# Ledger of designs, part 28: VHH binders against Arabinogalactan endo-beta-1,4-galactanase (ganB)

Target 1, 359 residues: Arabinogalactan endo-beta-1,4-galactanase (ganB), of Cellvibrio japonicus (p48841)
Amino acid sequence: NTGVADNTPFYVGADLSYVNEMESCGATYRDQGKKVDPFQLFADKGADLVRVRLWHNATWTKYSDLKDVSKTLKRAKNAGMKTLLDFHYSDTWTDPEKQFIPKAWAHITDTKELAKALYDYTTDTLASLDQQQLLPNLVQVGNETNIEILQAEDTLVHGIPNWQRNATLLNSGVNAVRDYSKKTGKPIQVVLHIAQPENALWWFKQAKENGVIDYDVIGLSYYPQWSEYSLPQLPDAIAELQNTYHKPVMIVETAYPWTLHNFDQAGNVLGEKAVQPEFPASPRGQLTYLLTLTQLVKSAGGMGVIYWEPAWVSTRCRTLWGKGSHWENASFFDATRKNNALPAFLFFKADYQASAQAE
Key: E = the ipSAE of ESMFold2; O = the ipSAE of OpenDDE; V2 = 0.75 times the mean of E and O plus 0.25 times the DockQ between their complexes.

## First folded at step 13 (VHH; framework vhh_gocatamig_d2)

Design w03 (from v06 with N32H S50A; at its last look DockQ between E and O 0.39; V2 from the best seeds 0.00; counts 0 for: pae E 7.4 > 2, unsure alone 63.5 < 65)
Fold by ESMFold2, look of step 13:
Structure w03 (fold): chain B 359 residues (1-359), chain A 121 residues (1-121)
Amino acid sequence: as target 1 above (359 residues)
Amino acid sequence: EVQLVESGGGLVQPGGSLTLSCAASGFTVDRHWLAWYRQAPGKKRELVAAIYSGGKTYYMDSVKGRFTISRDNAKNSVYLQMNSLRAEDTAVYYCARETYSRYGYDTFQHWGQGTLVTVSS
């Protein structure tokens, strides 16, 4: 078994993209009954990496723009955590179902011109953050890029019909990060992010065949409900990816419910179907899921685990899709106790054993 | 745009067989998981069988051993072979693409129009 070639730590992190919005909506966060700053709480509990999404120009919200992202990065840095910037390259969420081109680029039909727009945007974003001493340690070039990126909404295809176009655009983002890092001498690791391990096995093969090779980390979303890989099978997919592409795998999204109760009018995404037999939907079950997953990832030689939106709690605010949180039952905060911290926070400081090595 | 078109339903006698077909467009069947659901009158839709992107299959208990799900990547289609049919299998059968979505209220499944299977002597 060969370890990681670079002296990269094993990350235990959180996506905290909603915190500024939740606090503006009146949310408070507590530990042991006392109000706390959530960024400091995550750091004190042992989190070492904060992930944050960036939308290009989402006119339906004032969050997840560069100003909001800068605030999140500053809060993470002030608490002593490293950061991962997650470019969506869209005006809304990107995921396996949609990768919509930003409105500002909708007029661009030529692939080379579009690649330049993507390059310039990535470079300008990094430069703006660098000026504020907020340059991230890792950058995702796209979010859950299972389908071809930067598609027009009215001609969307749930696939990658033109891999040459897809590769040109992805490499443009990768090159922007690489060029910025070289120009400034400041290291930035590049992550390519695919939802679910089974999809990554196919996608990275196609990516390599089409010349997308200059990245550092394979990022996966892993939600057992939606994966062909059960938790015990996940190490097999991690091993195959790492053995084939010689890149470490990081779980950049996961979650598990601590209850099946809904505390607002927004329906929770992780319901009864999300529950695995070995992990009840309870505070202890949520913790045990995370301990088990993180140990399996570390044993497989993976690079870390990031929990998705553990601070997206119930509030009175309306998002594009309705009032409340669709995720409060998967947060790390107990809605029945004024968002007091749940046992899941213990996952950050647990002692995870590295892979056994041949003697 | 994702579209699914079912065909192959009809009237059969108990113990008979049918093959349902689902033609897909707007995505590739080998990159997503696909499922057959059914809905009897007055009942909620229920998952009957699924085939995952890697070829792993799932069947509900009452059809296991009688039904077989398969796909043809060249035709971008999914099939349900139904053998030893029973009156209780009478339903409208829907082809669906299951999808990943953590947003809850995003579209997370695409459905066809359905094809009626009636099992009656």
Scores: ipSAE 0.015, ipTM 0.448, lowest interface PAE 7.4, mean pLDDT 88
Fold by OpenDDE, look of step 13:
Structure w03 (fold): chain B 359 residues (1-359), chain A 121 residues (1-121)
Amino acid sequence: as target 1 above (359 residues)
Amino acid sequence: EVQLVESGGGLVQPGGSLTLSCAASGFTVDRHWLAWYRQAPGKKRELVAAIYSGGKTYYMDSVKGRFTISRDNAKNSVYLQMNSLRAEDTAVYYCARETYSRYGYDTFQHWGQGTLVTVSS
């Protein structure tokens, strides 16, 4: 457990899981009108951490499997950035409402047996990456596991997690990372990820009560539209979490729209409700949101901020829900200018100040 | 299964008031965005008002100051109080629940059957 606050870096990063797919779909990225490699661009602009998602066996897509993830990790590393691997432990998207068990494990009803499968999968994945010299710096065990992990598709749970089961499963993932790190002598920080600060407050309390304690970083998704906390209130939650558990908090997902316009057939996830009174849906508004958020996180003693999928631009490719991007209006690339870099990139190199008390 | 059932629609005179109700089942209303939409004949469905946990609300500009969205957690219901009704408010009103839509859903996915509101003299 390396969660010592005094030596914890402050990351400003991006989840770039979609980049390989976007490029395969014909996407190009530009800076000052010139085509650029997006990984190099983010690095040059000051990003120092790349988050990448991993699905177990997503047969509906060719991406976000171990092969694609390896490519992403390699690109990040080659650009000089650190990496965070996000295990979804699912064959599809996971969120607080959906944590569908991989098909390969669906027949396993015994918790211990399932925990072993998860442990082995995590270990094998890390071993494979390590063989390629692509071992991540941070491993996120699960994705937004607010209510459930590895749930049956026909069992949607809304409420208090089944901790008897879920603690065992979470700990198996954590233990896999810990054991591999120990075995190889290569340090890996463990991240647990909860969506929104209000949920983190009760979840980590219950997690602790149920024996989920051996993690290094509290990872939060923070989207104002899906949180009880306004942006100015976020530091309070961060402080409470850090003071209570003595672990750093990192925003591992956030985003803000630079426009409400839709450029493709896929609807925009971030629409009217995403717009806060203080930050218009404009390139400047997006930047101001990020600057404000990141400064607040820094002031609260947080470990960093990661923007979710800033390179998910509009292409001819399809998701499970439609053709194009559901996020192009919240990307860092201007669809009206051939995906030229937006002002949002400035948030990576901004001069954020730590609070006197945090030092 | 997620279900939404609207009620309270009817005929009302201009300047009148009406309260719409939406009974939810299969989920708890305090953890989701809940919304009222409306669709007038020949027009696209539009977001009228939405409410989230913590008291966050959204209103379309034309209804601000006239409509109030609220929820009752005990009854697992959402309401739309409509005051100072206008002819242009005539529409079928729908209750909706937002999905955790970050990955690909467009805002609200679960809908009720709708209730007709007619504002006419």
Scores: ipSAE 0.355, ipTM 0.735, lowest interface PAE 2.0, mean pLDDT 93
ESMFold2 (binder alone), look of step 13: mean pLDDT 79; pTM 0.795

Design w04 (from v06 with S50G; at its last look DockQ between E and O 0.62; V2 from the best seeds 0.00; counts 0 for: pae O 3.5 > 2)
Fold by OpenDDE, look of step 13:
Structure w04 (fold): chain B 359 residues (1-359), chain A 121 residues (1-121)
Amino acid sequence: as target 1 above (359 residues)
Amino acid sequence: EVQLVESGGGLVQPGGSLTLSCAASGFTVDRNWLAWYRQAPGKKRELVAGIYSGGKTYYMDSVKGRFTISRDNAKNSVYLQMNSLRAEDTAVYYCARETYSRYGYDTFQHWGQGTLVTVSS
């Protein structure tokens, strides 16, 4: 189950994890001035894959638990889109710097015991979704696991994975998905997710060396400002990964600001430094970035592009860091026009061409 | 805890050389983007040189051919070799780690306290 499937589709999708929360906080979305269901809007505009994050037991929020995730998956599937479930394996946000172990598992020091807990959790989650006919098409085992997975909060050193431990844990998640798929006869593709292409190059090498090999898709976060690869260079990294591991690469997270203006009390993550010379921070610039990126990924033989949280608009709701959205200036909705759809939506239906050399 | 500690600054004559060191803790340098910035009095902080996890380097135009950024993984340190120093190179030099977070500001940047480099006859 480690090969590139013949006739693998090219996905153009969105992470829509925030939508339920945004709506609960009074957010509305518009297209051509008319209120619309955001899931239906994305589908109508050509999105074919929805990514959704899952936290283990986030007590600081009412969202991104299994109940909320089920709603999101249902909305995506009802709109006719495929789904990718993202296991954070944490009670909070995971990123290349933080992979904090769920509190429920914090007392477990034995790697095998912890691996079992992860396996059981993954299995139980999939079983619950399956009972609801919401089994995802793809499962991401971990989120940006560059340095660690199920990390103790008091860990002082970051950057070098403990492969003796982490390979066991990653493989337990992978095995849970594989076993469930096999048991039920329902296919699920496994995604491993690394932030930035330069890190993927060394990480997947080490992963392979340590027995992490039974996955289907290499998932990458790509943000030009934080990568050694410029946008035109991205295909080189994709090609290297695909040629080395014989697995498709998918950009599972990317974004670009359509403005540098801040519409709420929460600071914008993507600021001036995010702006590339070729793409202004404008609605047109955002679209051009996405068109260019997606074409490059397609030309390199990649499996798809997912935009991260294009519907995280400004509301009265609070994050861990403040009131509002840290991402409204990188959304697909114009805050100056009552969240009317931006040109960025055009990237879903653009005609991307495959390269003869990549096939 | 992430920490960066610069050293090696001082007074040097024009045409002289100096090596700056940055000792990192809380993360490994070979898996991160590291950079040297400088800020002269009355001027904005500017990126001087950077090294990515993969080993690729960046230099600002005015220091190309004169400055070299490198790292020692065993020492978990980053260095800036500065040759052919000029008066205009006078500044406080900062070691930095830049990461990204989609969730907030607090994880974007880590800075040292800086080390002063003065180029004067």
Scores: ipSAE 0.090, ipTM 0.583, lowest interface PAE 2.3, mean pLDDT 93
Fold by ESMFold2, look of step 15:
Structure w04 (fold): chain B 359 residues (1-359), chain A 121 residues (1-121)
Amino acid sequence: as target 1 above (359 residues)
Amino acid sequence: EVQLVESGGGLVQPGGSLTLSCAASGFTVDRNWLAWYRQAPGKKRELVAGIYSGGKTYYMDSVKGRFTISRDNAKNSVYLQMNSLRAEDTAVYYCARETYSRYGYDTFQHWGQGTLVTVSS
């Protein structure tokens, strides 16, 4: 850890992309038995960064569009938290298995034309948010961009067959953010986001070789179930990325189950296989996982930890997956106690020690 | 468009060895997470071995030290070397491409048709 600056900002945050939808479906959130506004609750518990996903034009839902995102950003800023806007550049979730071009751009086959559409969309989105005093502090140019972005659905490749195309499109999004920040004088940090540290080690090498260099933050998803890096090994990957590219690493997604029970008809994504030996699937185990992860990230000189969807609770809501939540057992709210806050909230204010210098 | 084709199964005596092969098409095995599973008659399909995108391997307890998973980028193939075979290893063996998806749609996990391994006599 020698040479890592202790004055680097360190975020403890939450992705709250589902809150507006859950509340519209009747969800309530409680702390110590009392109904609370979840954005204020997260802020009061010490969260300082809210992440929110944005889809281009997902006609199957009324959420994660610019109107919904604007509401989320406003609630976060009113509670005193900074914000991270997560462009998916798709009409649905993007992840290592799919990066589908939005329907509005499906007719565009020329890379330069597609890069222009991406640039203009990014710029117009930022301008719209800025006019509402909702300009985010950080922007992700893509989400879990492990494979080539903006692929046609019928010819999807689980890889990056054309890195020149991928780099042109990624740089278009980066340039849109940079140009907007320069024009307005308002700083925005740019995040590139890869799922799992082993994939990031390869991807960022490829990105550098292909001229994708003008970003500020390496964003990682870290879910121990799906990574070849165990939690104790994670600092090695963080150190390698930071030493090689001179960019801070932030964990922009993680989660851990507080129970293995299913509280609705929707099956839990984080089941028995998600459980690590040292962290039981219990409220204490969920908290201990987060304390351990966050301390390791801070000691390695990382930039922060964001928990994914801690407020995606079970409701009568119907989503892409059907009725209920596939994530209620990983939320920060106890389904057996009317969504009362779980001990995991303590991770935001825990006293994490910065790494010591070598002498 | 992803296809996995297993081969190399057959009849073998206890203590013998077999090498299973899995030819991949529609993706490259390099930088992909691959695994072998098996299913004995009347039992659930179970993980045998896997290799992560970065090359780290893992094994079920009963096969550790006896089985080795590997991949060959030039042949776009995944292998399972099985040594010291036991009657309990009798099963249909499947090659799979593992997937990561928490967004509420069908898994992208892709399977082969399987190859039968029989350990007897």
Scores: ipSAE 0.467, ipTM 0.783, lowest interface PAE 2.9, mean pLDDT 90
ESMFold2, look of step 13: ipSAE 0.456; ipTM 0.774
ESMFold2 (binder alone), look of step 13: mean pLDDT 80; pTM 0.803
ESMFold2 (binder alone), look of step 15: mean pLDDT 80; pTM 0.805
OpenDDE, look of step 15: ipSAE 0.026; ipTM 0.534

Design w05 (from v06 with N32H D106T; at its last look DockQ between E and O 0.02; V2 from the best seeds 0.00; counts 0 for: pae E 15.0 > 2, placed apart)
Fold by ESMFold2, look of step 13:
Structure w05 (fold): chain B 359 residues (1-359), chain A 121 residues (1-121)
Amino acid sequence: as target 1 above (359 residues)
Amino acid sequence: EVQLVESGGGLVQPGGSLTLSCAASGFTVDRHWLAWYRQAPGKKRELVASIYSGGKTYYMDSVKGRFTISRDNAKNSVYLQMNSLRAEDTAVYYCARETYSRYGYTTFQHWGQGTLVTVSS
C-alpha cells in the first residue's frame, strides 16, 4: 500500500434530487430561523459532493429529467460542491426489486442493440452536460443494480443476473463514460452501485468473473435495518471489497430517522424497525448515527458517505405514490420548525480519524 | 458516574481458556454498546469484540470462533470467553462503552486499568 492513499479525498455528501421539485411545491428551508438556499446551506455546513438521479423519460413527472438534473448540477457547482450523476437507466426508480427498461427501448430485444442504445444515451447525456460546464466528477452506471438491469416489466426476473447480458450492458455504460473522459481529457470516476454490503460481496465477485472490471468505485447503500452487517461489522465488508477488487468503497446512500412522527399522509419508509437501540429516533440520534457510520467508513479506508434525500420534506404536492414525503422524518429539516436545519448537518464537518492501518 | 472494572486476566498456556469480566456501574449494560479492546506491548489498541444493546455481536477475524462476548443484565456485567488461546492474544484487555467525541459521534471509552492476559509456553 502506498502513501498516495493518505491524500485520497474523503467525501461527505448528500443526494439532493428532490430539492427543485420541493421548492416548486412551496417548500422553504431554514437555518437558525432564516430562509436559506438549500444548496448553499449544505455547502456552508461542509458537504462536498451532491448526488443526483437521472431518469430516462419519466412521463409521470417533470423532474429528474436532463433539464432538472442540469439545474441541480449547476446549483451544486455554483455552491462549490463536486457532483455525482446517478443514471437509473429507467423511467422510474431502480432498486433491488426492479430494474425496468425505459419505454423508449422496450422494443429492443437484442443485447448488443440495447447496449448501443445505452452507450449512446450515456454519451449524449454527458456531452449535453459538458456543453454547460456541468460534467459530473463521478457517474453511477446504474442504481442498486442487484438484479439484472434493463428488464421488461412484464417478465422481470429477480435473483442472480444473466451475466452474459448483464455484463454486456454494464460494460457498455462504463465504456461510454471512459470513452467520453478519454476523448475530452476530463476525468470522470465510474461507480457501480449495489444495495447492502452482503449483496455486494457476492455481486462484485460475479461481476469480475464475467468481465465487469473497469470501474473506479464500489458504491453501497447501507441501511442497518436491512443489512446482515451491523455497524461494527461494516468495516469488515468494506475491507474485503477493497482488498479483493482494489477499488475504494463509498456509501452512496444511507439515512436515519430524527423522529417517528408522521407529518403528512405519506407513510414513512424508515419507521420504528429502522431504529437502532443506541441511536434514538431524535435529532441527536440521527446525528450520532451519521457520525458513527462515517467514522467506521473512514477507519476502514472508505471513500465517503452520501446521505440520501436529506431535503425531501413534506409539501402539498403529489407524487405517483401519494401526497407528501415518505422521507420527511429522515430529512435534515425540522418540520415542526418550518424546516429549520437539524443537528445532522454537523456530520459534514466532523473530524473523522483516518484508518489505523500500519504505516 | 460511569465505571467499568475489568477482571479475570492471568497467565495461561497456549490452547487454554480464560473468562474476562467487566463489572459496570452508573448505567445498565442492556441499553448500551459494550466492547472489549486489547493492547499488546508496543502496539495500537484494537477492537476485539462488541455487543449491541439489542444483543447482536461483532468479532475481529482472528478471534472468531474462539472468543464469545456476552452480558448478564442481572449482574450488570459483560464477559469475554476466550478459548484456544494463542501467544498473539497476549495483551491488556479493556472493557469499553460507547461515548461521544468532541463532535458528538460515537466512539468507545474505557475507564478501568484493564486486565492482563499472558499466553505463554
Scores: ipSAE 0.000, ipTM 0.301, lowest interface PAE 15.0, mean pLDDT 88
Fold by OpenDDE, look of step 13:
Structure w05 (fold): chain B 359 residues (1-359), chain A 121 residues (1-121)
Amino acid sequence: as target 1 above (359 residues)
Amino acid sequence: EVQLVESGGGLVQPGGSLTLSCAASGFTVDRHWLAWYRQAPGKKRELVASIYSGGKTYYMDSVKGRFTISRDNAKNSVYLQMNSLRAEDTAVYYCARETYSRYGYTTFQHWGQGTLVTVSS
């Protein structure tokens, strides 16, 4: 447990899980009109952390499996960036309402047996990556596990988590990372991830009460439109979490639209409601949001900010829900200019100031 | 099962007031974004107002100052107080719950059957 605030770096990063797929689908990325490698571009622009999602056995896609994840991690590492591996522990997307158990484990009803399966999977994954010299710097155990983890599809539960079960499962993932790190002597920081600061406040309290305590970083998704906290209020939540649990807070997902226009058949996730009065849906507005957010996080003593899928551009490829990107209007690439880099990239190298009290 | 049931629609004169109610079941409203949408004939469904825990609200520009969205956790309900109604407010109004999607909170995917509001002299 390396949760010492004084030596904690401040990351400014990006989740680049979609990049390999986008490129396979014909996507190109440009900077100043010239084609570039997106991983190198992010690194050159100042990104120092790449987040990557991992599904267990997503048969509906060829990506975000261990093979694809290995490629992403390698690209990030080759560009000189640190990496954060995000275990979804699912065969599909996970979110606070849906944490569907992998099909391979669906028959397991005993919590201890399931915990073992999760432990073994986590260990085997890390071992495989380590063999490739791709061991991540941070491991996120679960994704937005607000209510559930390894949930049966027919059991959608809302409210207070089943901590008797879920604490065991979360801890098994944590223990897998800890044990592997210890065994190999290679340090790995453990991240637990909750969507929105208001949920983190009660969740981490309950987590602690139920024995989920051996993590290093509090990871948050933050989108102002879907939070009780406005952007200026975010530091209060960060401070409360850090002061209470003595662990750094990192925004591991955020985004803002640079336009409300839709460039493909896939609907945009971020629409008009995403637009805050202070930040127009424009390239400048997107940048200003990121600069403001990141400065607030830094001032509050946070550990960093990761933008979610800034390279998910529009292509001919399909998701489970449609053709194209649901996020191209919130990417860092201008679809009107052949995916030329947007001003948003400036947030990676901005001069953020730490608060005297946070040091 | 998530269910939303709207009520309170009807015929009202311009300048009049109306309160819509939405009773929710299958979930607790205090943990979700709730919203009112409306769809006029021949028009796309549009977001009118939304509310989240802690009192955070959103309104479309045309209803600001006239409409108020509120919730009652004890009754597991959401309300839309509509004042100074105009002809252009005529629509079927829908109650909705925001769902977590593949990206977290993203869209309102659970809908009621709707209630018709007609503003006419």
Scores: ipSAE 0.283, ipTM 0.703, lowest interface PAE 2.4, mean pLDDT 92
ESMFold2 (binder alone), look of step 13: mean pLDDT 82; pTM 0.830

